# VH-VL binders against ABC transporter G family member 3 (ABCG3): the designs that were tried, part 24

Target 1, 243 residues: ABC transporter G family member 3 (ABCG3), of Arabidopsis thaliana (Mouse-ear cress) (q9zuu9r114to356)
Amino acid sequence: IAWKDLTVTMKGKRKYSDKVVKSSNGYAFPGTMTVIMGPAKSGKSTLLRALAGRLPPSAKMYGEVFVNGSKSHMPYGSYGFVERETQLIGSLTVREFLYYSALLQLPGFLFQKRSVVEDAIQAMSLSDYANKLIGGHCYMKGLRSGERRRVSIARELVMRPHILFIDEPLYHLDSVSALLMMVTLKKLASMGCTLVFTIYQSSTEVFGLFDRICLLSNGNTLFFGETLACLQHFSNAGFPCPI
Short names: E, the ipSAE of ESMFold2; O, the ipSAE of OpenDDE; V2, 0.75 times the mean of E and O plus 0.25 times the DockQ between their complexes.

## First folded at step 19 (VH-VL; framework fv_tiragolumab)

Design j4 (from f3 with heavy chain S103T S109T; at its last look DockQ between E and O 0.39; V2 from the best seeds 0.50)
Fold by ESMFold2, look of step 19:
Structure j4 (fold): chain C 243 residues (1-243), chain A 127 residues (1-127), chain B 113 residues (1-113)
Amino acid sequence: as target 1 above (243 residues)
Amino acid sequence: EVQLQQSGPGLVKPSQTLSLTCAISGDSVSSNSAAWNWIRQSPSRGLEWLGSTYYRSDWYNDYAVSVKGRITINPDTSKNQFSLQLNSVTPEDTAVFYCARETYPDFWTGTYSFDYWGQGTLVTVSS
Amino acid sequence: DIVMTQSPDSLAVSLGERATINCKSSQSVLYSSNNKNYLAWYQQKPGQPPNLLIYWASTRESGVPDRFSGSGSGTDFTLTISSLQAEDVAVYYCQQYYKDPFTFGPGTKVEIK
């Protein structure tokens, strides 16, 4: 995926518009992790949605998005998109939730659907939780945030997307859970899935796992490049490394 | 090379139970990458999928609606085989029955149709 | 249920000539998310079980001669034998594995003229 001169505006006064993303350029190579980083209101979620073709009707996009060298929209079913907050069905076990999602979304033999679900459970390190109720609704006890986040990602994974967009995979996770999530996602990328996700902030350990970084502030792309180039750029400028 | 060898009687009286066995060599009935199917072929119905058994963290069975309630497919890990039982047979159940392997090579590839078949067993339902 | 039809019911082709078999499904077997057609072709010689030739509409199974090719998408599919050999005398079946129940076509008998 690549983008060139990508601008996103929200409808406002006739004379003015509120530019949320301003002339952003970048790319993500197949099988790599590309991270969009920035503080709140930097435009990172809006950029992610623009790349995925998921902008709300109130937003207008300018510029170009290329997939495998051609200008095209990504069809909804050809990629995965994981929202920051995802609705789960608390009365189902993890395995049941994922299997019913596969039944509704996938063609093919039932053996294939079962197999994809079990592989997704393994890939997202959910084996110990597979037969537990998701919970957290209707006064049911439930999974912790990290486990719920992994279930949300696993649901999208059962559709076998080649590109997976994730809005804040580390949101509300402690440092140990965040590191394990990123290690899990790095392994997933190495198996052939292209990952593009947003991050508010990261530890030094997590930062080292990223392949490419797109740094945003107030809609402006401050940096785009490989992780090593990012470290050198900010070391030369005196800005703090991620902590 | 995977081979499926069928066995079982070729004549069954109406209302009795049809029983067949498929022995597997070159693969395991408990393989996480395969499902084990029964398919029949008759002049009136053509080729018809009946059901499967497979192992993914637990044993599962899937049965065609047309025979649900009458069919049972069981694995036998100790003998590396799987069986078909079809209850309350009628002359309309007369067919050549095949066992077949369905393969799931990996997450991204997914299953592709039936790649290895047993030799077939003609089962005639007649008094 | 997805109904599979084949045409012709039978055909006779001179040795070394091209044989063409058509298969039509009552609804699309193309999954747009992965751009794959969930369609297979089988060859069944007299006294033998079906033998998988083609899966995903156009991908040859291992050991299948190059003279067999599959084409088509959505609802219309074709199996072509570019140069018929004596050993190709058989009944050919298409099968969809897109949606339960996984149905087969009625078959096309191919003979030497």
Scores: ipSAE 0.573, ipTM 0.803, lowest interface PAE 1.7, mean pLDDT 82
Fold by OpenDDE, look of step 19:
Structure j4 (fold): chain C 243 residues (1-243), chain A 127 residues (1-127), chain B 113 residues (1-113)
Amino acid sequence: as target 1 above (243 residues)
Amino acid sequence: EVQLQQSGPGLVKPSQTLSLTCAISGDSVSSNSAAWNWIRQSPSRGLEWLGSTYYRSDWYNDYAVSVKGRITINPDTSKNQFSLQLNSVTPEDTAVFYCARETYPDFWTGTYSFDYWGQGTLVTVSS
Amino acid sequence: DIVMTQSPDSLAVSLGERATINCKSSQSVLYSSNNKNYLAWYQQKPGQPPNLLIYWASTRESGVPDRFSGSGSGTDFTLTISSLQAEDVAVYYCQQYYKDPFTFGPGTKVEIK
């Protein structure tokens, strides 16, 4: 996936400008992790939505998004998108929840659907939780935030997307859960899935797992490139990397 | 190389039980990348899928509606084989029976039908 | 159930000539999300089990000669033998694996003219 001069305008979102994303450029190679980083209201979520073709009707997008070198609308199922806040069915086990999703959305026989579900569970490191109830908003009665987030991602994986967009996968996660999430996603990327996701901030350990970084501030792209290049870029300027 | 070898009687009387076995070599009956199926072929009904058995964190069986209630497919991990049992047979059940592997290479590919077959067993239901 | 039909019932073709077999499904077997057709073709010689030739409507199984090709999408599919060989005399079946249960076409017998 690649984007060129991507500009997104949205009325009422900015006090001084309707432009939420300003002339952003970047790309993500297959089987890699690209992170969009920035503070609150930097435009990172808007950029992610723009790339996924999920902007609200009130938004206007300028520029171009390319998938495999061509301008194409990504049809349903061709990509996955995980919202920051996802509603899960607490009364179901992880396996049941994913299985129902597979039954509703996938072709093929039950063997295929069950296989996809089990693979998704494995891919998201949910094997120990497969038979556990998801639970409600009270984490003491169900899965913890980290597991819940991985279940949300697993739901999208059932569709076998080649590109997976994730809005703030580390939201409300502790350091251990965050690292586990990123290691899990890294493995997913190594299997050929292209990952594009947003984060507010990361530890040094997590930062090192990214292949490419897009730094946003007030809609402007401060940096885009390889992770190591980012460190060098800011180091050469006499500043620490804004992670 | 995957090979399926069938065995069992070729003659069954009406109302009795048809029993066949399919021995697997080069793969495992409990493989996460395969489902093991029975398919029959007759001039009147053509090729007809009957059912499958497979292991995905648990053992599962899927049966065709046309034979549901009469069919049982059982895996035998100790012998690396799976069997077919069809109860209360009638002359309409006369057919060549095949065991076949449904392949699941990986998460991204999914299944693409039956890649390996047994040699077939003609089972005639006659008094 | 998805019903599979084939045409013609039998086909006689001279050696070296093109053989064309058609298959139709009562419902589309195209999955919009991955743009794949869940259709397979089999070759069955007398006294032998079916042998997988094509899957995903157009992908040849390993070891299958280049003269075999599959085409089509949605509900209409075609198996083509570009140059019929003596060893190609067989019955050919299409099969869908899009929806439970698996269903096969009635078969097309290919003979040498």
Scores: ipSAE 0.835, ipTM 0.919, lowest interface PAE 0.5, mean pLDDT 93
ESMFold2 (binder alone), look of step 19: mean pLDDT 92; pTM 0.937
ESMFold2, look of step 21: ipSAE 0.557; ipTM 0.789
ESMFold2 (binder alone), look of step 21: mean pLDDT 91; pTM 0.933
OpenDDE, look of step 21: ipSAE 0.525; ipTM 0.813

Design j5 (from f1 with heavy chain D110E; at its last look DockQ between E and O 0.58; V2 from the best seeds 0.69)
Fold by OpenDDE, look of step 19:
Structure j5 (fold): chain C 243 residues (1-243), chain A 127 residues (1-127), chain B 113 residues (1-113)
Amino acid sequence: as target 1 above (243 residues)
Amino acid sequence: EVQLQQSGPGLVKPSQTLSLTCAISGDSVSSNSAAWNWIRQSPSRGLEWLGSTYYRSDWYNDYAVSVKGRITINPDTSKNQFSLQLNSVTPEDTAVFYCARESYTDFWSETYSFDYWGQGTLVTVSS
Amino acid sequence: DIVMTQSPDSLAVSLGERATINCKSSQSVLYSSNNKNYLAWYQQKPGQPPNLLIYWASTRESGVPDRFSGSGSGTDFTLTISSLQAEDVAVYYCQQYYSDPFTFGPGTKVEIK
């Protein structure tokens, strides 16, 4: 996936003429992790939505998004998108929840659907939780925030997307859960899935797992490139990398 | 190389139970990359899928509605084989029965149909 | 259930000539998300089980000669033998695996003219 001079304006909270994303450029190679980093209201979520073709009707996008070198609309199921806040069905087990999703959305025999579900569970390190009730976010007996987030990602994986967009996968996660999430996603990328996601901040350990970084501030792209290049870029300028 | 070898009687009386076995070589009945199926063929009904058995963290069986209630497919991990049992047979159940493998390698692998078949067993239901 | 039909019922073709078999599904077997057709073709010789020739409507199984090709999308599919050989005398079946249960076409008998 690649984007060129991507500009997004949004009507409502801001003036229609007010640009939320300003002439952003970047790309993500297959099987890699690209992170969009920035503070609150930097435009990172808007950029992610723009790349995924999921901007709200009140938004207007300028520029171009390319998938495999062509301007193509990504049809439903060809990509995955995980919202920052995802509603899960607490009364179901992880396996049941994913299986129902597969039944509703996937073609093929039950054998194939069950196989995909099991692979998704394994891919998101949910094997030990497969038979556990999801529960509610306020239920102590339910899944923790980290597991819940991985379940939401697994739901999208059932569709076998080649590109997976995730809005703030580390939201409300502790350091251990965050690292586990990133290691899990890194493995997913190594299997050939292209990952593009947003984060507010990361630890040094997590930062090192990214292949490429897009730094946003007030809609402007401060940096885009390889992770190591980012460190060098800011180091040369006499500043620490804004992790 | 995967091979399926069928065995069982070729003659069954009406109202009795048809029983066949399919021995697997070159693969495992409990493989996470395969499902094991029974298919029958007759001039009147053509090729008809009957059911499958497979292991995905648990054992599963899928049966065709046309034979549901009369059919049982059981895996035998000790012998690396799976069987077909069809109860209350009628002359309409006369057919050549095949065991077949359906493949699923991993998350990113393509879906295959039936890539390996047994030699077939003619089962005649007659008094 | 998805119903599969084939035409013609039988086909006689001279050696070295092209044989064309058609298959239709009562519902589309094209999955929009991956743009793949969940359709397979089988060859069955007398006294033998069906042998997988084509899957995903157009992908040849390993070991299948190049003279066999599959085409089509959605509900209409075609199996083509570009140059019929003596060993190609058989009944050919299409099969959908888009939805349960698996369903097969009635078969097309290919003979030498």
Scores: ipSAE 0.848, ipTM 0.928, lowest interface PAE 0.5, mean pLDDT 93
Fold by ESMFold2, look of step 19:
Structure j5 (fold): chain C 243 residues (1-243), chain A 127 residues (1-127), chain B 113 residues (1-113)
Amino acid sequence: as target 1 above (243 residues)
Amino acid sequence: EVQLQQSGPGLVKPSQTLSLTCAISGDSVSSNSAAWNWIRQSPSRGLEWLGSTYYRSDWYNDYAVSVKGRITINPDTSKNQFSLQLNSVTPEDTAVFYCARESYTDFWSETYSFDYWGQGTLVTVSS
Amino acid sequence: DIVMTQSPDSLAVSLGERATINCKSSQSVLYSSNNKNYLAWYQQKPGQPPNLLIYWASTRESGVPDRFSGSGSGTDFTLTISSLQAEDVAVYYCQQYYSDPFTFGPGTKVEIK
């Protein structure tokens, strides 16, 4: 996937600017993790949605999005998009939730649906949690936020996306859970899934796992490139690494 | 090379249980890459999928709604085979029964067929 | 259940001539997300189990002669044998694998005139 001169405007009564994303350029290689970093209101979620074709009706997109070098809309059903908040069914086990989601959303042979679900469980490091309830009053506790987040991603994986867009995978996670999430996503990328996600901020150890970084501020792309090049860029300018 | 060999009686009286067995060579009934199906064929109804058994982290069965409540499909890992039991049969259950394999390659590949079939067993239900 | 119908029930065709078999489903077997029709065609010769010819409505299985082709989308599908040969005498079935139960058409018997 690549984007060129991508500009997004929002309908509104902004005092100084109506552009949320301003002439952004970048790309994501197959099987890699590309992160869009920036503070709140930097345009990172808007850029993510523009790349996925998920902009709200109040937004207008200018510029081009390329998939595998072709100037075309992404193939129907070839991508996944994980919202910050996903509806989970707490009375179901992880395996049950994913399998019933597959039954409702997918055509095809039942054995294939079962197999895709089991592969998604393994890919998201959920094997030890597969038979546990997602939530409810049957236990002292259900799944914690990190595990629930991984279930949300696994649900989208069931659709077998080649490109997965994730809005804030680290949202409300402590530093240990955030590291485990990124290690898990790195392994997922190695399976051949291309990942593009947004991050408000990250720890130093998590930062080292990214393949490519797109830094945004107030809609402007401050940097796009490999993680090592990002560190060198800010070191040369005398600024601290943006975690 | 995968081969499916069927066995079982060809005559069953009404209200009794039809029992067939499919022996597998060249693959395992517990393979994570295969599901084991039963399909029947009669002159009046043609081809009809009945159900399956397979292993993915645990054993599962899927049954056609038309025979649910009467059908049981069981794996036997020690003999590397799987069976069909159809209870309370009537003359309308008279058919040629086939076992068949469904394969799973990987997460990105979608299954579209039964790739190996047994030789078929004619089962007649009559008094 | 998705009901599959076929026409004609039987077809007599001279050697070397074109045979056309139609299949209709009671609801669409096209999955809009991937634009694939979950439809297969099987050939069954006397005394043998069914053999896969076509999947995804139009894709020939490996080893299937070029004279076999599939077309159609949604609810209406066609199997065409462009130049009938003696070995093509069989019953042909369409099958949907969109949703369980995975149902077959009643079959179309192809005979030599």
Scores: ipSAE 0.596, ipTM 0.814, lowest interface PAE 1.5, mean pLDDT 81
ESMFold2 (binder alone), look of step 19: mean pLDDT 92; pTM 0.937

Design j6 (from f1 with light chain N34H; at its last look DockQ between E and O 0.80; V2 from the best seeds 0.00; counts 0 for: pae E 3.1 > 2)
Fold by ESMFold2, look of step 19:
Structure j6 (fold): chain C 243 residues (1-243), chain A 127 residues (1-127), chain B 113 residues (1-113)
Amino acid sequence: as target 1 above (243 residues)
Amino acid sequence: EVQLQQSGPGLVKPSQTLSLTCAISGDSVSSNSAAWNWIRQSPSRGLEWLGSTYYRSDWYNDYAVSVKGRITINPDTSKNQFSLQLNSVTPEDTAVFYCARESYTDFWSDTYSFDYWGQGTLVTVSS
Amino acid sequence: DIVMTQSPDSLAVSLGERATINCKSSQSVLYSSHNKNYLAWYQQKPGQPPNLLIYWASTRESGVPDRFSGSGSGTDFTLTISSLQAEDVAVYYCQQYYSDPFTFGPGTKVEIK
């Protein structure tokens, strides 16, 4: 996937549209992790949605998004998009939730659907939780935030996406859960899934897992390039890396 | 090398239960990478998938609508076999019955495959 | 249920000539999200069980000679044997595996003239 001169405007209370993403350029190679980093309100989630073709009707995109050299929109099921906060069905077990998603969305043999669900469970390190209720409504005990996040991602994996967009995979995770999530996502990328996701902050250990970084501030792209080039860029300028 | 060996009676009377067994060598009936199927073939119906049994963290069965309610497929891990029972048979159930393996490797590289078949068993339903 | 039909019922072709078998489904078997047709072709030689030849409408199974090719999309599919060999005498079946029940075509017998 690549984008060129990508600008996104958002309709607001004011007479004129506000630019949220300003002339951004970048790319993600197949089977790699590309991270969009920036502080709150930097435009990172808007850029992510623009790349996925998931902008709301109130937003307008200018510029171009290319998938494998084509301007085509990705077909449903060829990509996954994981929202920052998603609704899970708390009365179902993890396995049940994923299986019903597979049953409704996939053609093919039922054994294959069962197998995809089991592979998604293992890929997201959910084996110990597979038969547990998701829970999480007012008075229900259920999965913790890290496990719920992994279930949300696993549901999208059932569709066998070639590219997966994730809005804040580390949202509300402690440092241990965050590291597990990123290691899990790196392994997933190495298996052939292209990952593009947003992150507010990164530790040194997590930073080393990224293949490419897009740094945003106030809608502007401060840096785009490989992880090592990011370190050199800010070191050469005499500034600490803002990661 | 995976081989499937079928056994069971070749003649069954109407209204009785047809019972066949498929013995597996070179693989396990409880393999996480395989499903175990029964398929029949007759001149009037051609090839017809009947159902499957497989293990993925638990045992599952899937049956064709046309025979649901009459069919049971059971694994036997101790003998490394799986069976077919078809209740209340009629002469229209006369066919060559095949067992077959369906394989699965990985959700990114998955391929369709009835890759190993039993030799076939002609079952005639007649008085 | 998705009904599969094939034509012709039988076909006689000279050695080295092209054989063409058609298969039609009553409903589309195309999963447009991945642009994949959930259709397979099987070869059944006399006295043997069926053998998988092609899946996803056009992908040859390992060990299948290049002379076998599949084409088509949606509801109309074709199996082509570009240069018929003596060992290709068999009945050929199409099968959909898009939705259960996973139905087969009635078969097309290919013989040498």
Scores: ipSAE 0.405, ipTM 0.706, lowest interface PAE 3.1, mean pLDDT 80
Fold by OpenDDE, look of step 19:
Structure j6 (fold): chain C 243 residues (1-243), chain A 127 residues (1-127), chain B 113 residues (1-113)
Amino acid sequence: as target 1 above (243 residues)
Amino acid sequence: EVQLQQSGPGLVKPSQTLSLTCAISGDSVSSNSAAWNWIRQSPSRGLEWLGSTYYRSDWYNDYAVSVKGRITINPDTSKNQFSLQLNSVTPEDTAVFYCARESYTDFWSDTYSFDYWGQGTLVTVSS
Amino acid sequence: DIVMTQSPDSLAVSLGERATINCKSSQSVLYSSHNKNYLAWYQQKPGQPPNLLIYWASTRESGVPDRFSGSGSGTDFTLTISSLQAEDVAVYYCQQYYSDPFTFGPGTKVEIK
């Protein structure tokens, strides 16, 4: 996936002429992790939505998004998108929840659907939780935040998307859960899935797992490139990398 | 190399039970990458899928509606084989029966239908 | 159930000539999200089980000669033998695996003219 001079304006919260994303450029190679980083209201979620073709009707996008070198709209199921806040069915086990999703959305026989579900569970490190109830908002009675987030990702993964967009996968996670998430996603990327996700901030250890970084501030792209290049870029300027 | 070897009687009387066995070599009946199927072929009904058995963290069986209630497919992990039992047979059940493997290699690989078959067993239902 | 049909019922072709077999499904077997057709072709010789030739409508199984090719999408599919060989005399079946249950076409008998 690649984007060129991507600009997004929104009506409602801001004037239509107010640009939320300003002439952003970047790309993500297959089987790699690209992170969009920035503070709150930097435009990172908007950029992610723009790349995924998930902008609200009130938004207007300028520029171009390319998939495999062609300007095309990604059809449903060809990509996955995980919202920052997702609704799960607390009364179901992880396996049941994913299985129902597969039944509703995937072709093929039950053997194939069950196989995909089991692989998704394994891919998201949910094997120990496969038979656990998801639970509600009271985490004491169900899955913890980290597991819930991985279940949300697994739901999209059941579709076997080539590209997976994730809005703030580390949201409300502790350091241990965050690291586990990133290691899990890194493995997913190594399997051939292209990952693009947003992060507010990360530890140095997590930062090192990214292949490429897009730094946003007030809609402007401050940096885009390889992770190591980012460190060098800011170091050369006499500033620490804004992790 | 995967091989399926069928065994069982070729003659069954009406209202009795048809029983066949398929022995697996080169793969496991409990493989996470395969489902084990029974398919029959007759001039009147052509090729007809009957059912499958497979292991995915648990054992599952899928049966065709046309034979549901009369069919049982059981795996035998100790012998690395799976069987077919069809109850209350009629002359309409006369056919050549095949066991076959359906493959699922991994999450990102392509799947395809029946890649390995048994040699087939003609089962005639006659008084 | 998805009903599979084939045409013609039988086909006589001279050695070295092209053989074309058509298959139709009552419903689309295309998964648009991945642009994959859940359609397979089998070759069956007398006294033998079906042998998988093509899957995903156009992908040849390992060991299948290049003269065999599959094409089509949605509901209409074609198996082509570019140059018929003596060993190609058989009945050919299409099969969908898009939805439960698996269903097969009635078969097309290919003979040498």
Scores: ipSAE 0.851, ipTM 0.930, lowest interface PAE 0.5, mean pLDDT 93
ESMFold2 (binder alone), look of step 19: mean pLDDT 92; pTM 0.936

